# VH-VL binders against Small ribosomal subunit protein uS3 (rps3): the designs that were tried, part 30

Target 1, 230 residues: Small ribosomal subunit protein uS3 (rps3), of Nanoarchaeum equitans (q74mz4)
Amino acid sequence: MASKVIRKFIQNAKLTVFSQEFIRLYLRGANVSKVIIRQTPIVNRVIIYSARPKMISEERKAHLAKLLELKFGLEKPVIEVLPIENPNLDAHVIAERLAMGIERNIRAYRRLAQRYLETIMNAGAIGAEIVIAGRLSGQRGKTWRFKAGNLRKTGTIGQFELDRAFNIAYLKPGVAGIHVTILKPDAEIPDIIEFKSPEEISIEEIEKIDKEIAEKMKKYLETYLLAKQM
Short names: E, the ipSAE of ESMFold2; O, the ipSAE of OpenDDE; V2, 0.75 times the mean of E and O plus 0.25 times the DockQ between their complexes.

## First folded at step 15 (VH-VL; framework fv_tezepelumab)

Design z6 (from y1 with heavy chain L101M; at its last look DockQ between E and O 0.41; V2 from the best seeds 0.63)
Fold by OpenDDE, look of step 15:
Structure z6 (fold): chain C 230 residues (1-230), chain A 122 residues (1-122), chain B 108 residues (1-108)
Amino acid sequence: as target 1 above (230 residues)
Amino acid sequence: QMQLVESGGGVVQPGRSLRLSCAASGFTFSKYGMHWVRQAPGKGLEWVAVIWYDGEEKYYADSVKGRFTITRDNSKNTLNLQMNSLRAEDTAVYYCARGPMYDVNHGYFDIWGQGTMVTVSS
Amino acid sequence: SYVLTQPPSVSVAPGQTARITCGGNNIGDEDVHWYQQKPGQAPVLVVYDDYDRPSWIPERFSGSNSGNTATLTISRGEAGDEADYYCQVWDSSSAHYVFGGGTKLTVL
C-alpha cells in the first residue's frame, strides 16, 4: 500500500512538473513566473503568475485548458492568471526575456546579459548570475558567465533561498541555455568570513588594533613569502 | 570621464618589492573585473593578472605567479599590484585595465590607464 | 600555452583597406579582441567579441573570425590609423589572457 501511494505521489509530482513546463512553453512571451496546480475532487485549478497577464487571453486560457486535459489528464481545469509584484526580481521572467532577446539578436547576448543584470540589481537584488551556454559566437558552443553583486555559492553559506530559472533560446544555428540566479533583497544572509591572503593584509591597520598581533603577522608574512618562493 | 591612473612605478634592484596602485574614476568600480597588463620596452603586450569584481577570484600569468599579488578596494576604487622578488624581465610599463561589466570569463580590456614604468636593474 | 600569431607588419595606401590577421589553433572558437596602440600611448580597444565595436570607434574598423584566423579590417585607411595592433583571446584551458605579437600598420 505504501508503495502504491508513493508511486502515485511520484507520478503526480512528475505530472505537475511537466505540466508546469508545458504551460511555460505554451505561454512563452507572457513572462510566466510561477505556475501552481491544485487538484481537488471538486475542481482542478491552474494559477499562473505572469508579468504580462494581458497576453494570456480568454481564448488562450480555454485552449490551454483543453491541452492540459488531453496531455496530462487534468480534468476541466480552471485557469487563473495573476500579476507578479516584481518582475525584475523574477528569475523566470528575466530568463525568458533574455532568451527572447537573444533570439531577436544573437550578437547582443553580452549587452543583454549586462543590461538584465543591471535591471536585477537596480530592483534591489543582493546579487545575481546569468549563465549562457550555446553557440552564440565562434564555431563551437561556449559558456558565458555574468555576475553582479554578492552571490554566494550554494553550500558555503547557511540555507538561503535563491531564485533560479532556466530557459532556452531557439537560434538558427541551434539552441542556447540560459540560467538565471537571483538573490532577492529579503533573503537572510549569514555573516560571511572572508579570508585574506597575507599579502592583502594591512599591517598598519592591525597595529592600530593590536601591536602584538601585528608583529606576529609580520613574521607570518615573511614566512609565507619565503614558502611561496619555494 | 572614465579614467584609470596608475602610480607606484620606479627603479628597483632585483629581488626587491614594489607596489603599484591604480585609481579608478568615472564608473562604478565594483561592477568590473580589473587587470594588470605590462609591456616591456619595444615589446608586445603581456597580461599579468586579473581580479574579479568582488575580489573573490584571481588569476595570474605563469611568469608572475607566486611573486605578484593583485588586490582591490572597492570602497576606495583602487586596484593594487604587489610585486615581490622582482626580476630584470619584469621591467615594463604596467597598465591597469578594465574588463567587461559583470563578465567573469571571456574578457577584453575596454579602458586603460596611462601606465607606470617599472625598471628592475642592478 | 595558447599562441596567437600576427604578421610583424602590414602596409596600406591611404584610402585602401588594411587587413591584419591573427592566427591560432581553432581561434574561430574563441572570442577575439583587437587593440590599437600608437607610440607612447596606451592601447585602445577597437574590436571585441570577434566583430563588435565600441561606439567611439569608427565603422571603418571591423572584425571577423573563422577557422584558424581572425582578421581585423580597416577600411579607407588613414594616416591616423598607423599604429601597432594586437589581437587577444581568453584561454580557458590555462586561465590566461593571451595577446598576439602585434602588427605594425604603416599607411604609405
Scores: ipSAE 0.784, ipTM 0.894, lowest interface PAE 0.6, mean pLDDT 90
Fold by ESMFold2, look of step 15:
Structure z6 (fold): chain C 230 residues (1-230), chain A 122 residues (1-122), chain B 108 residues (1-108)
Amino acid sequence: as target 1 above (230 residues)
Amino acid sequence: QMQLVESGGGVVQPGRSLRLSCAASGFTFSKYGMHWVRQAPGKGLEWVAVIWYDGEEKYYADSVKGRFTITRDNSKNTLNLQMNSLRAEDTAVYYCARGPMYDVNHGYFDIWGQGTMVTVSS
Amino acid sequence: SYVLTQPPSVSVAPGQTARITCGGNNIGDEDVHWYQQKPGQAPVLVVYDDYDRPSWIPERFSGSNSGNTATLTISRGEAGDEADYYCQVWDSSSAHYVFGGGTKLTVL
């Protein structure tokens, strides 16, 4: 039989990623990138990196802290918001900006993807890819793929950092999933953890606190799973 | 101004080979997928082949698959079409065409050359 | 393979609106592009992604796409609009680019 310790480590890693993604969804529009959660015997700190830190008001921090305590067991968390050094190289920032841009004008998806790829490459990326999947025209879902530069490791191994993010454009015909991949000149490649099943997220308990966030989380999971099939 | 100039057309016998070239200027060639589109005399347009911006992926119409090879040299801003085992039905004006920036599927052809005539006859 | 059907010809009086159709099964689910080709010249993109225009194409060229029909509309038709017009899509089932057979526009 597989060790309970191994399964618990896997589940704890998934729960940590869920709480980070919940924070990104709760703070949608503030261009949240990294979320670092440090639990110490004295201080439970939640460090949120944002390209627009002023959009995260003290009221929103207080509400978020309450949600984290009630649903994720972070006792009295202290939320810090810090700026991002280069938002144009951050896959989470780009994915959110593109998703919200498409929501404002569905027919601009190609122009926006091209513009963001140009922005990414001008910011120093080695390569980038934007994939838009969903129902943007007509009744059938389609996939649009845009690439710039070189996304393959060649030559000096370990000098490149791969940054991946996913976001959703909420549209009248339906939803569209947006995947952004950015290859940066960095020494280490970050670990990537993906969830395999939606039962690992408790939407029902979040509904007791905020129905809007619960609905967005549900749509995120459904769209993520659909996009992986395409 | 953005420009595509084809060359290498001519009259050849069936079964022979011909190499077309397309010189690009006025835009950053390495950002664009490139296509060949042909038009037989008095007939409509027919897509022939595509090569993506970095040369990694290529696709061909069934009528030319196995006989034609599309290539590019981003350092020289050139697109090429090697045409082997030519047939009478390959007789056409061959256009070099530019796809959308960064697009690696789904697209249109926004810049066209004036074309080069290939005639395959005995 | 996917077939795009265009009328062989369309006539319009000067100053009137011409409509050129491109028929295809569920073409409303595709991004449709339109090209103008004058005699002895290369094609020119006039509409892409159903209704967008390159900056050098006047606003009197417009497009629509719904159901089984995409339409290129040329308002205030001029003698200079006389040309062959082609629609084009990318066909996902064959992974090929497909053109319609072309429509000759005549301004009488």
Scores: ipSAE 0.626, ipTM 0.835, lowest interface PAE 1.3, mean pLDDT 83
ESMFold2 (binder alone), look of step 15: mean pLDDT 93; pTM 0.954

## First folded at step 16 (VH-VL; framework fv_tezepelumab)

Design a1 (from y1 with heavy chain H106Y; at its last look DockQ between E and O 0.58; V2 from the best seeds 0.58)
Fold by ESMFold2, look of step 16:
Structure a1 (fold): chain C 230 residues (1-230), chain A 122 residues (1-122), chain B 108 residues (1-108)
Amino acid sequence: as target 1 above (230 residues)
Amino acid sequence: QMQLVESGGGVVQPGRSLRLSCAASGFTFSKYGMHWVRQAPGKGLEWVAVIWYDGEEKYYADSVKGRFTITRDNSKNTLNLQMNSLRAEDTAVYYCARGPLYDVNYGYFDIWGQGTMVTVSS
Amino acid sequence: SYVLTQPPSVSVAPGQTARITCGGNNIGDEDVHWYQQKPGQAPVLVVYDDYDRPSWIPERFSGSNSGNTATLTISRGEAGDEADYYCQVWDSSSAHYVFGGGTKLTVL
């Protein structure tokens, strides 16, 4: 009977993860890093860390709150936007900037990857890697890899923090995946408001849940892309 | 002023060894993958070997694999090519060439040395 | 192994546009780079990533790449453009950097 409790936990965790990714897509361009959802008896607090908090106006917050309530069932969400301390060491921020840069000029992918690696290393990273995989110009998918510094140190040493992010560049030939990995000195004292993701997921439940949730996220993405073109 | 200067070329007999060096200046050597490219007299360009920016990975053309060893010393800004068991077909001008910043998979050669001649003949 | 095919020679009248081709199977999917080599000199990068120029290369040099053909274009040809020109790609299947056979450009 532990299986039933585990299935409910997995479903709730997946809805939380997809809510976080929806928020990143909705606020694309505002350089969103972390999204923390705190559920209390009184309110559902949505904490959004951004490198450009002024781009998230009160009107956009109100609209996003309505979408989260109607589409994700978050009753009376309260959206709080906080700045981040070092956007040039934030893998999510870098991945978004790179993805959007490639969308504006698909042929600049190499120059942009090189420039962002230089930015990351100048900000104090020990090492970094950018991987771009997909179809940028032709019929064949390719993988480009760019490295700086030293990523061979293990993440279990306790002196280093490994920050990883994935983003998507939406291109006419198709899509390109962007993976950013940044190895940096250990962070400041842990933030007690951080939301933890589930550690265990059933393979059978992932396939079932992934198809249904992927379809819902695809619908929201299509709506976002259509609105952006207008 | 970015510069690559090769040295160590000469005339050797088949089966002997020769070591080439390339001195780099005017840029941060340790941020770039480095290459050897050769050109036989009257012929086209042929890539020989690459070493990553940190020296951790090396790749060779099939014609030299097992005989040539590429190395680098980032503290001295030098690239080296140890050439063992030399053959007449190794006769060429050997160029030192710089790959793109941070690139480990794809690239171009934006800075070249003037080359050093290696002649393998009896 | 991936093969790049270039014409052995191309001629252009002074002031006219020269076009040097580089053929390869699906070369439009590759990032193509071009080098100029004058007799007794080292190669010089003139175009990279199909169409970009190093800042020290005149705008008269341009490139394109689609289908099975990449092309280096030199507008307003000058005597100083006489050289051998090589195209180059990375071939991931062999882990090799591959050059074309070279094209001698003559300005008559």
Scores: ipSAE 0.553, ipTM 0.799, lowest interface PAE 1.7, mean pLDDT 83
Fold by OpenDDE, look of step 16:
Structure a1 (fold): chain C 230 residues (1-230), chain A 122 residues (1-122), chain B 108 residues (1-108)
Amino acid sequence: as target 1 above (230 residues)
Amino acid sequence: QMQLVESGGGVVQPGRSLRLSCAASGFTFSKYGMHWVRQAPGKGLEWVAVIWYDGEEKYYADSVKGRFTITRDNSKNTLNLQMNSLRAEDTAVYYCARGPLYDVNYGYFDIWGQGTMVTVSS
Amino acid sequence: SYVLTQPPSVSVAPGQTARITCGGNNIGDEDVHWYQQKPGQAPVLVVYDDYDRPSWIPERFSGSNSGNTATLTISRGEAGDEADYYCQVWDSSSAHYVFGGGTKLTVL
């Protein structure tokens, strides 16, 4: 019984990941943002969020449903397509648009990246990054990085809720990977704890907060400096 | 009209310090990496330093590393170059230049100032 | 350090095509940019990313890059094209922007 349940769980997990990728590939050009697959004993639902829902016709839905059944064993899936509110703040949408744009004109990769960063920032993003890796110029593959706004590198501080997406541009000389990262305006930015070296610590600032801690820090700094001289 | 205007050049003795400034106008300054490029009299162009749009990353030519400091104030649309321990070989026209929009790897210089002359002589 | 090599001078007759070369090890794998500098003036970007051109630069200016040589081509050369031309790349290994030595173009 445990084996059956585990198998079902694994099957469901595989189904979810592979089916999502399949759906994105199948609906390329429709600017798919998110795919949710909900399996219930009564009905299997596939919810697709798209910036271009009109591109997903009833015929395409029906065909997709059949493919999902045949390839992934998803029994009679009901496909629902929903619009997204802010496509310009959606990393998946931007990545796809950029990839397709580069496919149409490989020489425009820089201008397109710049334009989409402007689009993202104008939509209210705190920061954004676009990375393009591939053979776009020259004989060897290169990586171009474009960055706008404030993307705080989540070092030791909890992963900011970054919207991240990856897409591939299929080009005559090869393929190019497109990576888009967006920090949305509503992202909860945790308080950034910066670890300062003892030498960088302003004792005066600490004294304003807690005099006892400031005294301890002074002693620590003295000890630290002595140790450094040894 | 997009414009960069350098200031702060002059004649200084070896070992002394000088601070150059560049005032930007006509574009959103905070979106661009900014550079200093210099040209000795009768010589070619030499890149000096770059600072990214947010000021977080800086790079220097080996010839000036440890002596020069590039900074920017996005609120004032200004680029600065603090030059310490000046040498005779630092004598040049210093240009401020704008890098590509949002580009943090490969760069060209699409907007240039008129330059300011720095002369280091005993 | 990455080195870019340019001929010190190139001469062309009016109306003819000028070609200025920039040599570097595997320069074809790098994005090459070109600048024009007239006497007493600041440099002006004329070609970027090997072949792209700012909108204010005439179509007579074009670029190519392959193997160990990048080339700036100026078609229908005019007296006004007389200037120094510099190639430039970003060297990621040393984190340096590198210029060529410059080429003086004379239109005779």
Scores: ipSAE 0.608, ipTM 0.812, lowest interface PAE 0.9, mean pLDDT 90
ESMFold2 (binder alone), look of step 16: mean pLDDT 93; pTM 0.950

Design a2 (from y1 with heavy chain H106W; at its last look DockQ between E and O 0.42; V2 from the best seeds 0.00; counts 0 for: pae E 6.2 > 2)
Fold by OpenDDE, look of step 16:
Structure a2 (fold): chain C 230 residues (1-230), chain A 122 residues (1-122), chain B 108 residues (1-108)
Amino acid sequence: as target 1 above (230 residues)
Amino acid sequence: QMQLVESGGGVVQPGRSLRLSCAASGFTFSKYGMHWVRQAPGKGLEWVAVIWYDGEEKYYADSVKGRFTITRDNSKNTLNLQMNSLRAEDTAVYYCARGPLYDVNWGYFDIWGQGTMVTVSS
Amino acid sequence: SYVLTQPPSVSVAPGQTARITCGGNNIGDEDVHWYQQKPGQAPVLVVYDDYDRPSWIPERFSGSNSGNTATLTISRGEAGDEADYYCQVWDSSSAHYVFGGGTKLTVL
């Protein structure tokens, strides 16, 4: 019984990861944001969020359903396509658009990256980053990084809800990887704890909070400075 | 019209300090990395320093590292260069220049100021 | 340190094509930018990312980069093109922006 349950679990996990990537590849150009697969004893549902839902025709849905059944064993999946609210704040959408844009004009990679960062920021993002790695100029692969807004505060704190996406541009000289990171305006930014060196600590500020702690810190700082001179 | 205007140049003795400023107008200053580039009389261009759009990263030429400090105030659209321990070889026209939009790795300079002359002499 | 080498001077007749070279080890793998500087003026970006051009720069200005040599090409040379030209790259190994020594273009 345990083996059957484990097998089912593994199958479901594989289905979720591989089928999701397959769907993104199959529907390339439709600006797929998110794919949710829900399996119930009654019906298997595949929910696809897209910035261009009209590009996913009934025929494409039907064909996709068959492919999912054949390749992943998803029995008679019902495919639902839903629009997204703000494509300009969606990392997957931006990554795909950028990849396709570079494919159309490889020389425009910088201008496109800049334009999409502007788009993201104008949509209200707190910060954004685009990284392009590949052979876009010259004979050797390079990495270009573009940043806008405030991402530093989020980079060290794994707890921030960053929207991240990766896409590949298929180019004549090779391939280029595109990584997009967006910090959305509604992201809850926790209080940033900055670790200061003992020399950077304001004893006066601590005294305003707790006098006992301030005294301890003062003694510690004295000890620290003495040790540093040794 | 996009414009950069340098100020603060002058004649100073070796070992002294000088502070240069650059005022930006006509574009969103906070979106661009900013640079100082200098040119000695009758010589070529030499990059001095860069500061990223948010002021979090700075890089310096080896010739000025430890002596010069680049800073910016995005609220005032100003770029600054604090020059300490000045040497005769620091004599040059100092230009402020704008880097590419959002670019934090590679770069060119698409907008330049008129430059301000710094002369270090005894 | 990464070094960019330019000829000290290049001369062309009016209407002819000027070519200014910038040499560097495997410079073809780097993004090269070009600047024009007239006497008493600040530099002006004329070519960036090897071949791209600002919209206010005439189409007569073009760039190429391969192997160990980048080239700025100025077609239909005019008297107004007489200036110093500098190539520039970013050296990631030293984290420096590097300029060439400059080339004086004379239009005879």
Scores: ipSAE 0.640, ipTM 0.827, lowest interface PAE 0.8, mean pLDDT 90
Fold by ESMFold2, look of step 16:
Structure a2 (fold): chain C 230 residues (1-230), chain A 122 residues (1-122), chain B 108 residues (1-108)
Amino acid sequence: as target 1 above (230 residues)
Amino acid sequence: QMQLVESGGGVVQPGRSLRLSCAASGFTFSKYGMHWVRQAPGKGLEWVAVIWYDGEEKYYADSVKGRFTITRDNSKNTLNLQMNSLRAEDTAVYYCARGPLYDVNWGYFDIWGQGTMVTVSS
Amino acid sequence: SYVLTQPPSVSVAPGQTARITCGGNNIGDEDVHWYQQKPGQAPVLVVYDDYDRPSWIPERFSGSNSGNTATLTISRGEAGDEADYYCQVWDSSSAHYVFGGGTKLTVL
């Protein structure tokens, strides 16, 4: 019985991360920052923070709600879309913007990374780091790291004091992984607790919902594993 | 005018020490990685060392590792190279050079000083 | 460690195009940078990231990089272009910055 409770907790945590990443992929282009899923006895709230909330129409919310209910077991989900305070200090927004910018011009990856790093610092960040990993010019996989300010203040408990995100640039020769880390001046209060275990994502369960998203998740997992090796 | 000015070169005997300084002006020094590059008389360029913009990461050419120490003082806009246990093959003009903005693991040297001569001979 | 090979010298007539090569194993996968050094002077960056120029460098300077060869091209060569030219990469495997041996450009 105690074993069943532990297994259910682990399964629910995986489902939560799975649902959050599904939502980000479904809404790619809307600059989704964080996704908060709150399960209560009465209602399951899905709070989506976006830098472009108007790109998430009521039709897309309704479709997403049906997908979450039928395929993820989130009964009666209520989707709320909220704006974010400062998109230029949001790691998820920056990572998506950088990924899409590289997709438009692969040769600009270095200039774009430096530009976004300056944008982050000008927006008031204490420190920031951008890591791009992959094949950008026909090379074997390489890693480029761009760093500004001071990230060492995060210490050994620093994960709740910093904003981290990963995104993928989909390119002709393959994909490139993008990691963005931002230390904000007022990052001492945690807004969200994230479970990050991409290796445990089941492609088979995603295919039960949407084959197009399953292919994107497959590429995400392959790129994530490659980026960890580099 | 962005400028780098090296100082501290001279003639020393083998086994002695020398400290080079580089004064930076005209740009925000603390945003850039900084390098030392040397050139023996009549020879090509040889990279010596790099220090990241915050002073936390330092890398050295194998020929100087353990003998040279690169440091920076962002409050004074200065880059330093402490050279210990000098050898004849360390004889060169030493250049201070600026890396790209926020460059941490790639780069080119877009601003150079005029260099300071270090001669190691008996 | 990674080795960059340059010809020791290149000669061109005034007004002609000079090409200076930088050879390396799979150098087309690297970002190649080029420096001009006149006698008794400090080096000056003329091309970076294979083909980009600082804003003060004339459009006559251009670069290319593919396969095992990167090339610095100087169109309409002038006497003022006489200098030593060095190519440079950052070698990720050794974490070292590597220069070529240098090429002396002579404009008659």
Scores: ipSAE 0.089, ipTM 0.604, lowest interface PAE 6.2, mean pLDDT 82
ESMFold2 (binder alone), look of step 16: mean pLDDT 93; pTM 0.948

